# Ledger of designs, part 5: VHH binders against p21908

Target 1, 324 residues: p21908
Amino acid sequence: MEIVAIDIGGTHARFSIAEVSNGRVLSLGEETTFKTAEHASLQLAWERFGEKLGRPLPRAAAIAWAGPVHGEVLKLTNNPWVLRPATLNEKLDIDTHVLINDFGAVAHAVAHMDSSYLDHICGPDEALPSDGVITILGPGTGLGVAHLLRTEGRYFVIETEGGHIDFAPLDRLEDKILARLRERFRRVSIERIISGPGLGNIYEALAAIEGVPFSLLDDIKLWQMALEGKDNLAEAALDRFCLSLGAIAGDLALAQGATSVVIGGGVGLRIASHLPESGFRQRFVSKGRFERVMSKIPVKLITYPQPGLLGAAAAYANKYSEVE

## First folded at step 1 (VHH)

Design C2 (framework vhh_podentamig1)
Fold by ESMFold2-Fast, scan of step 1:
Structure C2 (fold): chain B 324 residues (1-324), chain A 120 residues (1-120)
Amino acid sequence: as target 1 above (324 residues)
Amino acid sequence: EVQLVESGGGLVQPGRSLTLSCAASGSIFSDYAYGWYRQAPGKQRELVAAITGGSTLYADSVKGRFTISRDNAKNSIYLQMNSLRPEDTALYYCAKEGYFDSPTWHLDYWGQGTQVTVSS
């Protein structure tokens, strides 16, 4: 059956028609992207998607939401849309829906993703295991963390707030970075380092440590400069970002007993070419006496173009594959 | 390449009013969406109000108190803030709609910001 898959972020919402059957996603259609600021509500964007499609929309929706999905009223900081899950079917004129956190959707996507969309970063170049724990993390506007448990031909997604655990410095420079960020944030979560804005936080801290003036750059320009190697300080910030990403990926794998790690998110794609040549692997495996164990863990990068949409559709398929 | 310059911030007592101005240059002003965002110390930037052609959007916390407007002849955006509360204390930024290339949130064409402090 056809469903409408929706991936709602702060500034954008993406729509697609997905075909699902027997707990599987059979196809995902072309995505349509809307700016959330240009549409007063989800319902208005839904109606515009229907107009673009040129036929009645399916009476089922699968929604990935860039925030908590518990509660009676759901809001996002940079998005004027307000969702009321209890009235969603009435507002969209549909029969069924699923609503999941955006990184929960990424985890569902990993469960359904072909190995060709999981690029090798480090460790053994092996497929994701059919049994056991897979740790999934992805820097974006924040740091998403989820775990996937595969067992007995089934899977379960464990949604977490793992991006909000503490940043642990591992060398003298990171001690100084932490001290600087404590002046701004008091408690410094790993998300303050590992996120789109986190590159800016590292950059500012490095500038302050070196006693050099820095220009206020928007996040897009800073990321471009760092990735192109056009600025020594920005490149140094990116190097530190990759080191800390490796460190937290390894810590989460250790904490959850994971035998595979998957990196997702928009930032993951941006740094894909840099990760294999960065300090990521060194920090991922450098866990003292567990170095041999860590070296056996495959680390993959999601290259599927719309993991949120795929994951929303997958969550719907998984939920409605079993009926009472 | 668009330059945005905010002005009009200051210290005001609770319940008073303040008007912020944003001057834009180097752009086809009428064809773009513009917005006001704010950031309090230690918090993320949040959308306050946006204007696109004939449409306006407001954050729930400011609806009925703040009004966004534009003057196309002066290439300017305004934010009229009434019934100010201590919670409105923040650095206020003017932003222009940009083309977004990423699923992550982007900061496009931010000005330097103007500080608004609401206290006794």
Scores: ipSAE 0.000, ipTM 0.113, lowest interface PAE 12.8, mean pLDDT 82

Design C3 (framework vhh_podentamig1)
Fold by ESMFold2-Fast, scan of step 1:
Structure C3 (fold): chain B 324 residues (1-324), chain A 120 residues (1-120)
Amino acid sequence: as target 1 above (324 residues)
Amino acid sequence: EVQLVESGGGLVQPGRSLTLSCAASGFTFSTNAYGWYRQAPGKQRELVAAIYSGSTLYADSVKGRFTISRDNAKNSIYLQMNSLRPEDTALYYCARGPSYHKYGLGFDIWGQGTQVTVSS
C-alpha cells in the first residue's frame, strides 16, 4: 500500500510516496522539499504535495519529527509548525499515521537498508547481523544515538539521549579542551564535541590552548576549511573530532553489547573520506582488556540519501506488519 | 611509565645519510600513531614524518629524502634521512599518540629528543 512519508526538520520538510507491504518498504518515490517558513502549517504543505502529485494522497502518513514526539502539542525551534498527534488524522484527512523522532527514523532505516548503502569504515567487512544489537550514532546539529535489536525475525528500536552523556577526556590535550569548554558550558556533554557546532568548540579551545589568534567563523566555513586542509588549526580540530567520535562509538557499543556500529548523519557523510585515515579506529578499539572484542566489531557509514524518509516508511511498515 | 627514547643523532656532513631510532616501552606498540618532529633554534616544532595504520605523511621539505618505518617486533620507529642539508639541523623528537597533526596535536607521549647537526 502507498503511504506518505514525511521528514520534518527545522527549516525543511521532505515528502515522498512510499510503497509498503508485509513489514517491508518496497519503494520510495521522488522527494519534494518544502521550506517550512514558506508554509503556515503541515496541513498546507500536505495539500501542496497533493497538488503536485496530481492525484488523491494516500490515507496514511509516516512522519519523522526533529524533536520529542511525546506530548499533546509538538513544536520545533525556528519552525512555525505545531503538531497535535490526537487530531493529526482529522487535519490531514487520513486513517492512520506513525510519528517518530528523527533519529528513531534513522534506526528504522538501518533495519530496512540495503548493504550497498552501508559503507565499510573499519573492523571486519561483514554485513550487519540478523540477530543482536547494532549501535547507531550520528553527528548533525546535535548527536543522535539509538540502538537496534534484531531478534526472531523482528526488530526493536531503542531511542536514547546518548548524545548528552559526559565528554570523557583521554589525553592531556583533551583535559585542556575540557577545561576550556567548562568555562562556557560548565558540564560538557559529548554532543559539545561530536556535532556540527562541536568542530567550532574544539577549534576555539585549540586556538586558546595554542595562544594563536582565530577568526570567528560560521560552522559551514569552518567545516570547509577543515575538510579542504586550508587551515592547520581547523585540520587539528577535525583530527580531534574523529578521535572523539571513535571513542564515543566504542563506549556506546560496550554499554549496549553491540556487535556492529553504524555512523549516520550529515556530518558522518562529510567526514567519510577522512575517517579511515583518522584516529577513529584507534580510539574505537582501545578499551583495555576489551581491545580484541572491539577489533571484531564492524563499523559502517550510512550513505543512503534520505534516511529519514526511508526510516519513517520503515516505522510504518514495522508497526502495521502481518505479525500484528 | 610509557616512554620513547631517541638515538642515532650526531654531527654529519652535507649530502650524507643518518638513521634515527626510537625505542618504545610501556604500551602496545602496533596500535598507535608515531611521528618524528624537529625543532631548530628559534623556530616552532614541526612534523617531519608520521606513520599510522599503513599510511605515511611527510613534510614537503623532506619528501623524497626521508623515510619513516616501524618494526613492531622491536617496538621501534626509524627515520632514514638521506641527502642531508644544513637546514635539517634540529633537535629531533619521536612522538606517539592516537593521531597526528602538523602542530603536534594528537600526540600525548614525546621523547627527550636527539640532536642532528648538518655542517661541514
Scores: ipSAE 0.000, ipTM 0.164, lowest interface PAE 16.9, mean pLDDT 84

Design C4 (framework vhh_podentamig1)
Fold by ESMFold2-Fast, scan of step 1:
Structure C4 (fold): chain B 324 residues (1-324), chain A 119 residues (1-119)
Amino acid sequence: as target 1 above (324 residues)
Amino acid sequence: EVQLVESGGGLVQPGRSLTLSCAASGFIFSDYAYGWYRQAPGKQRELVAAISSGDTLYADSVKGRFTISRDNAKNSIYLQMNSLRPEDTALYYCAAEIWDSGYYTHDYWGQGTQVTVSS
């Protein structure tokens, strides 16, 4: 059956038609992106998508939402839309929907993702296990963290706020970075280091430590400079970012009892070519007496172009395979 | 139409104070982080101070001397500059920044206001 898959972020919403059957996503159509500020509501964007498609929309929706999905009223900081799950079917004129947090959707996508979209980073080059826990984390606007339990031919997604645990400094430079960031944030979460804006936070701390002028808050230019190696300090910030990403990936795997790890998110895609060459692996495995255990954990990177849309469709397929 | 308009610049003697103001219009003020940047002759543009919802950041060269603040009711941010030095001479810019989805940011810049510290 066809459903409308939707990935709603702060400033943008992405739409696609997905085909689902027997707990599986059979296909995902071409993505259409709307600016949320240009549409007064989800309903108006939905109607616009129907017009662009040129045929009636399916009476089922799968929605990934870039915030908490528990509660009667859902809002995002940078998005004027207000969602009320209880009235969603009425407002969109549909029969069924699923609504899931955006990184929960990424975890559902991992459960349905072909291995060709899971590039190997480090550890044993093995397929994701059919049983046990997979840790999933991804830097983007913030740091998304979820885990996936596979058992008895089924899977379960556990959404977390793991990006908001504390940043743990592991060397003298990180002690200085933490001290600097405490001036701004008081308590420094790992998301302050491992996110798109986190590169800027590291960069500014390094600039202060070295007594050089701070640069712009333009994250796009900073990431470009770091990835192209055109700025020594930006490159140093990226090196530090990859070290800290490895450290938190390992800590989350330990905390969640995972036997494999998957990196996702927009920043993950951006650093895809740099990550295997970085200090990621060193920090991932350096867990004291657990170093041998950590070295046996495969780490993969999501390269699928629309994991939120795939994951929303997967969540719908998973829910309705058991009920219908 | 999005606009950031700086004011309060001028010529001032070393050791004195100035307050810069930045008035924002055309967008949801509370959704953005704000910063004051400066560019001195022959130097690259640098961040002086930044503010979001309750948190602040200062360049080491201005820490303890400058204070950034915001007034959400007036859609304005301010930079209070105390104990000014000749090396603070620069064109000062107000900036508003929002993280967008994925890799994208949106930023808006004012035209700048000149601060000259000399005797």
Scores: ipSAE 0.000, ipTM 0.183, lowest interface PAE 11.4, mean pLDDT 84

Design C5 (framework vhh_podentamig1)
Fold by ESMFold2-Fast, scan of step 1:
Structure C5 (fold): chain B 324 residues (1-324), chain A 120 residues (1-120)
Amino acid sequence: as target 1 above (324 residues)
Amino acid sequence: EVQLVESGGGLVQPGRSLTLSCAASGSTFSIYAYGWYRQAPGKQRELVAAISGGYTLYADSVKGRFTISRDNAKNSIYLQMNSLRPEDTALYYCATLRSYTGWGSQYDYWGQGTQVTVSS
């Protein structure tokens, strides 16, 4: 059956017709992208997509939303749209919908992705397991964490707030970084370290420790400086970021009983070529007597371009699959 | 903020080459990571190449044939496509690399796309 897949971000919304059957996404059609500022509501963008398609839209929608989805009224920064899930079917003239957070959609996409979209980072170069737990984490504006349970031909996505667990320092420099960040944030979550803005937090702490003047307001400019290797302190901050990413990926795998780990997000892609030469693997496996266990866990990176659209369609297919 | 405009698409015969250009406007071009994505009718969108600083990433289907590059002084991203095949026919998009979680992602910028058709 056909459904409308929608991926709604801050400034853009993407629409596609997806074909789903028996728990599978068979195809995603041509993508149409709208600027959210140019459409007063989701309903108007939906109607415009229907006009572009030139035939009646399917009476089912799958929506990935770049924010929390639990509530009566949903809003995003820089997006004027206001979603009310209880009235979506009436406003869009549809029978069913699924609505999922953007990182939840990523986890659903992983369950349906071909291995060609999962680049190998470290550990044994093996396909994702057909049974068991896969830990999924992704740094972006925050830190998304989910896990995927595969069992008996089925799967379940468990969304977590794992980005908000505490930052655990593992050496004297990290003790100093934590002490500095406590002055700003009081309790320091791992997301304060492992996120786009987290590189800036590490950089500021390192600058203070080294006695270097600091006043950087643009964290994304810092990312470029670090990746180009032209600024020693920025590169040091990136090295610390990769160490802490490895540490939290390993901790989450231990806590969730995972036998595979998948890293997602634009930040993940940005650092992909740096990771093999970083301290990521060292921190990932250095779990005391569990080091041998950790060394057997493959770590993959998502390269699929629009996991939100695929994931939304996958979530719909999973919820409304035919089961004998 | 950054705005992206692709160019260089067109009709080309199998085995030939095309270079796609992506012109970025705005005050912050150098701070973003960029990717080239493509979508053929009836198929899912795929990432074909990405660049961040000095690092590049390629889809297996294009490794050895496509090369992504950037010129920060000209605010431009390029995709050099060699040994083109009919299956490379698609609408090609330039984009900043996307965040999967977040509120109004400042990295979520897309061009309108440029059509590449590979046929005799």
Scores: ipSAE 0.000, ipTM 0.282, lowest interface PAE 13.6, mean pLDDT 83

Design C6 (framework vhh_podentamig1)
Fold by ESMFold2-Fast, scan of step 1:
Structure C6 (fold): chain B 324 residues (1-324), chain A 123 residues (1-123)
Amino acid sequence: as target 1 above (324 residues)
Amino acid sequence: EVQLVESGGGLVQPGRSLTLSCAASGFTFDNYAYGWYRQAPGKQRELVAAITSGGTLYADSVKGRFTISRDNAKNSIYLQMNSLRPEDTALYYCAADFSYYDSSGYPEGMDVWGQGTQVTVSS
């Protein structure tokens, strides 16, 4: 059965035709990306996609949405679209839909993803388990956190707000970073450290701590400088980012009872080649008497190009084949 | 509807002053970080100034000349620009950062953006 998979972010929406059968995603077609500001509504973008396809759209949709999905009216920042779940079938002229938060979609994608799209980062190079818990986290605009339970040939996604737990400093420099960030944010969540903007927060704190003159840059420029290694302060901020990413990945695995960890998001992809030279692994495993246990946990990185689209399609397939 | 709307831009001679205003609506204004960004023709967008409950931050190119401030009662932030130079010519945006979740974003930076206001400094 064909369905329309849609991944809706703040500034962009991606569309694809997916083929689903017996709880599986068999294929995901070519992506079409629209700027949300250039289309007055989801309905108009849907019609535009149908025109491009040159045939009637399937009467089923799977939608990943970059915000909370439990409400009468759904809105995003910098996106003029307003979703009303109760009227979606009427507005799009479809019979069925699923609507899931964007990081929930990433977790569904992990359940359906071929191992070739799960690059090895550290720990034993083993396939994700067929049973048990997988921790999933992804730095982006914020920090997405979910976990996935596989049991008895089924799976369940638990969406969390784990990005909003407290930042725990692990050394004297991190004590100073936390003190500096408290001046700006008061309570400092881990997301203030582990996110796209988080690199900038670390950079500002390090500059203030060292009494070093600095220039504020937009996030794109700062990430470029850090990754290229051409700015000592930016590179130091990236090193701290990788340490804290390892620490929170390990803490979430402990808290969720996971035996595998998957990192998603564009930031994960950008730092993948940097991670082996970073303190990621050291912080991930350094959990006191649990170091041996942590060292046995494989950590993978999602390299699939459209995890939101795959995950939306997977959520649809799971919902219409799951035994309750 | 969540919005940031800039105003106060225009054409000004070098050495003069302008004040930019940014009005926020549709969300709680308190305790968030706010910033002014600019984008000159053919250049990348850059952060000019930021304001938080803990203080203010400025880009090196504007330190001593620009002042960022906020008025919580009016849900507004301001950028006072003194001793303007031709190099300050750009489209100026205000932005807010309040931990909006978006795992697909890289790197989005700020959560909410205004439409921008043009500042032209000509000799």
Scores: ipSAE 0.000, ipTM 0.141, lowest interface PAE 13.9, mean pLDDT 83

Design C7 (framework vhh_podentamig1)
Fold by ESMFold2-Fast, scan of step 1:
Structure C7 (fold): chain B 324 residues (1-324), chain A 121 residues (1-121)
Amino acid sequence: as target 1 above (324 residues)
Amino acid sequence: EVQLVESGGGLVQPGRSLTLSCAASGRIFSSYDYGWYRQAPGKQRELVAAISGDSTLYADSVKGRFTISRDNAKNSIYLQMNSLRPEDTALYYCARELGYDTFSGEYFDYWGQGTQVTVSS
């Protein structure tokens, strides 16, 4: 059956027609992107998508939302849209919907991804397992963490707030970075290190440690400098970021009992070419007596262009695949 | 790219001293950790000394005889080796560590080519 898949972020909302059947996403159509500031509501954007389609919209929706989904009223910081799940079917004139958090959608997408969209980073170059646990993490504005359990032909997504666990320093430089960040944040979560803004936090800490003057940098410019190797300190910050990404990926795999790890998010894509040459693998496997176990865990990177749309459709398919 | 170049090795008699130098290109960061490793023929590579900020670590076999130091202004790491023994004969490597347990020596992001030290009469 056809459904409308929607990925709602702060500044943009993306729409597509998906075809779902028997717990599977059979196809995902052409994406239409709207600026949320240019549309008064989700309902208005929905109507405009219908106008573009040129035929009646399906009476089912699957929505990925860039915030918590457990509440009577849902709102985002930079998005004027207000979503009320209880009235959503009435407002959109639909029969059914699913509503999931954005990183929950990424986890659902992983359950349906072809191996061609999962670039190999380290460990055995094997397909994701048909059973067991897959850890999924993705640095972006913050750090998204979920895990996926596959069992007996079904799967379950567990959304977490794992990006807010504590940063664990593993060497003397990380002790110094942690001490510097404690001055600003008090308790330092791993998200303060592993996120888009996290590169800036590492950069500032390194500048302070080296006694180098620091100016506030646009995150985009700092990432460009680090990736291009145009600034030694920015490159050092990126090296540190990749080490800590490996460390937290390994810790989450241990905590969740995972036998595979998937990295998502725009930051993951930016560092894709740097990860194999970085300390990611070494930190991922260096878990004491568990090093041999960790070395057998494949780590993949999502390259699918819009995993939120695929994931929303997948969540709908998963929910409506269950039969007695 | 960082390049590490070791120098100062050679043939010396037991009881003599050598100073090894490691020159790093293009990067001057006191935040980086550095180590000296050695590998004798038919043996595993082993940590000799490491420096992380103000902290130093030495292998038990060299403690009291060897001293690791750095000059950040010159981008250089040094290993002062005193009271050399035949057992110190090995190829000595300089390494830069970034973000791993400096004292375990399991990860270094850059290695030098090595410099040979032979202690014999």
Scores: ipSAE 0.000, ipTM 0.149, lowest interface PAE 18.6, mean pLDDT 83

Design C8 (framework vhh_podentamig1)
Fold by ESMFold2-Fast, scan of step 1:
Structure C8 (fold): chain B 324 residues (1-324), chain A 120 residues (1-120)
Amino acid sequence: as target 1 above (324 residues)
Amino acid sequence: EVQLVESGGGLVQPGRSLTLSCAASGFTFSEYPYGWYRQAPGKQRELVAAIYGGSTLYADSVKGRFTISRDNAKNSIYLQMNSLRPEDTALYYCAAGSDWEIYPSHYDSWGQGTQVTVSS
């Protein structure tokens, strides 16, 4: 059956027609991207997508949403749209929908991905296991965290807010970074370190620690300078970012009993070539007497172009098409 | 708002090389990530290669054969494709990002695509 798959972020919403059957996503059509600021609501963007398609939209929707999905009214920080799940079927003129957190959708997508869409980062170069727990995390605007259990030919997604656990400093410099960030944020979550804006937070803290002049840069420019090695302080911030990414990836794997880790998110793609040369692996495995266990865990990076759309469609297939 | 124009596609024999170019306009070129995607008939669009600053990423199917590069002075992205195979036949798209999406490959802007056909 055809469904409308939708991936709603802060600044963009992506639409596609997906074909689902027997718990699987058979195809994902060409995506249409809308800027959320240019449309007053999801319903109006939906109508625009229908106009572009030139035929009636399917009466089923699968929606990935970049925020919590439980509540009467759903809002996002950078997106003017307001979702009301109870009236969604009525507003879109559909019979069924699934609504899942955006990183929950990424986890559903991982369950349906070929190894060709999972680039190897470190650890043993093996395919993701068909059984067991997979930890999934992705730095982007914030830090997405989800976990996936594969068992007996099926899978279960565990949606989390793991990006909001506390930042744990592991050396004297990180103690100083934490102290500086507490002045701004009081409690410092790991997302304050591991996210697109997190590089800027590390950079500012390092400037204060070194007693050097700080110039406020936008995040994109700062990331470019760090990756190109054009600024010593920015490069140092990136080195610290990679260390902390390894540390949190390892901690999440330990907490969930994972035997593999998958990194997603736009930041992951940007630092992919730096990770093998960074302190990522060192911090990932440095878990005291569990170092041997950690060294056996493969770490992969998602390269599939529409993981949110694929994952939304996969979630719908699992809920409504498994009994075909 | 970003305009991306691909060029360099064509028909080539297996084992040959081809270079794709992508010209960008409408914004500050060096500030943003860029990628090459491809779509074969009846298949979904897939990431081929991506570049941001000094960092690069390649799909497993093209590692060691393809190289992505950028020329900031010319506002251009290139994909050097060596040892081409029939399975590389696809419409190739240039893409540009401008935001920190949680999903790994959400790009804001796409070109029209350029066809690459590898056939004897």
Scores: ipSAE 0.005, ipTM 0.385, lowest interface PAE 10.0, mean pLDDT 85

Design C9 (framework vhh_podentamig1)
Fold by ESMFold2-Fast, scan of step 1:
Structure C9 (fold): chain B 324 residues (1-324), chain A 121 residues (1-121)
Amino acid sequence: as target 1 above (324 residues)
Amino acid sequence: EVQLVESGGGLVQPGRSLTLSCAASGFTVSDYAYGWYRQAPGKQRELVAAISEGSTLYADSVKGRFTISRDNAKNSIYLQMNSLRPEDTALYYCAVDTYLSEGWYTPLDYWGQGTQVTVSS
């Protein structure tokens, strides 16, 4: 059956027709992207998508939302749209819908993703396990964390707030970084280090530690400087970022008994070529007596271009499986 | 109006080379990250190569054969495809990512219309 898959972020919303059957996503059609500021509501964007398609829209929707999905009224910081789950079917003139958080959608996508969309980063180059726990994390605006349990041909997504656990310093420089960040944030979560803005936090702390002046930089410009190797302090901040990403990926895998790790998110894709040459692997495996266990865990990177759309469709297929 | 226009596709024999070009208008290529994606008949779209602030990423199937690059002066992105195989037959798309700090996933803002590459003898 056809459904409308929708991925709603702050500034953009993406639409596609998906074909689902027997708990699987068979295809995703052409993507249509709308700027949320140019459409007064989801309903109006939905109607525009129908006009573009040139035929009646399917009476089923799968929606990935870039925020919490529990509540009577859903809003996003940079998006004027207001969603009311209880009235969605009536407003869109549909029979069924699924609404999930955006990183929950990423986890659903991993469950349905072909191995060709999972680039190898480190550890044994093996496919994701058919049984057991997969840890999924993705730095972006913050740090998304979810776990995927596969068992007996089924899967379950465990959504978490794992990006908000404490930052654990592992060397003297990180002790100093933590001390500096405590001045601004009091308690320092791992997300303060591992996120798009986290590179800036590391950069500012390093500048203060070295006693050098720094200028306020846009996050995008700072990332460009770090990745292009045109600024020593920015490169040092990126090196620290990769070390801490490895450390937290390993800790999350240990905490959930994962035998595979998947990194997603826009930041993950941007640093992918740096990870093999970085301290990521060292920090991931250096877990004391568990080093041998950690060294057997494959780490993959999501390269699928629209994991939110795939994940929304996957969540719908999982909920309305024909086997059940 | 932001647009991406791909060119350079065509019919080519195995072992040969093609260069795909992606011309950007309405924005400056040096300010964003870019990817080349492909979609073969009956298959889902997959990432081929990405370039992001001087970093590159390649799918395992094309490593050592394809090279992604950009020319800021010409506002263009390129994919140099060497040692082409029948398995490389697909519609190739250029895409841009303008948002580092938005969402948990790779945010892709704009796609081109695609250019067909057919590798056969």
Scores: ipSAE 0.000, ipTM 0.275, lowest interface PAE 11.9, mean pLDDT 84

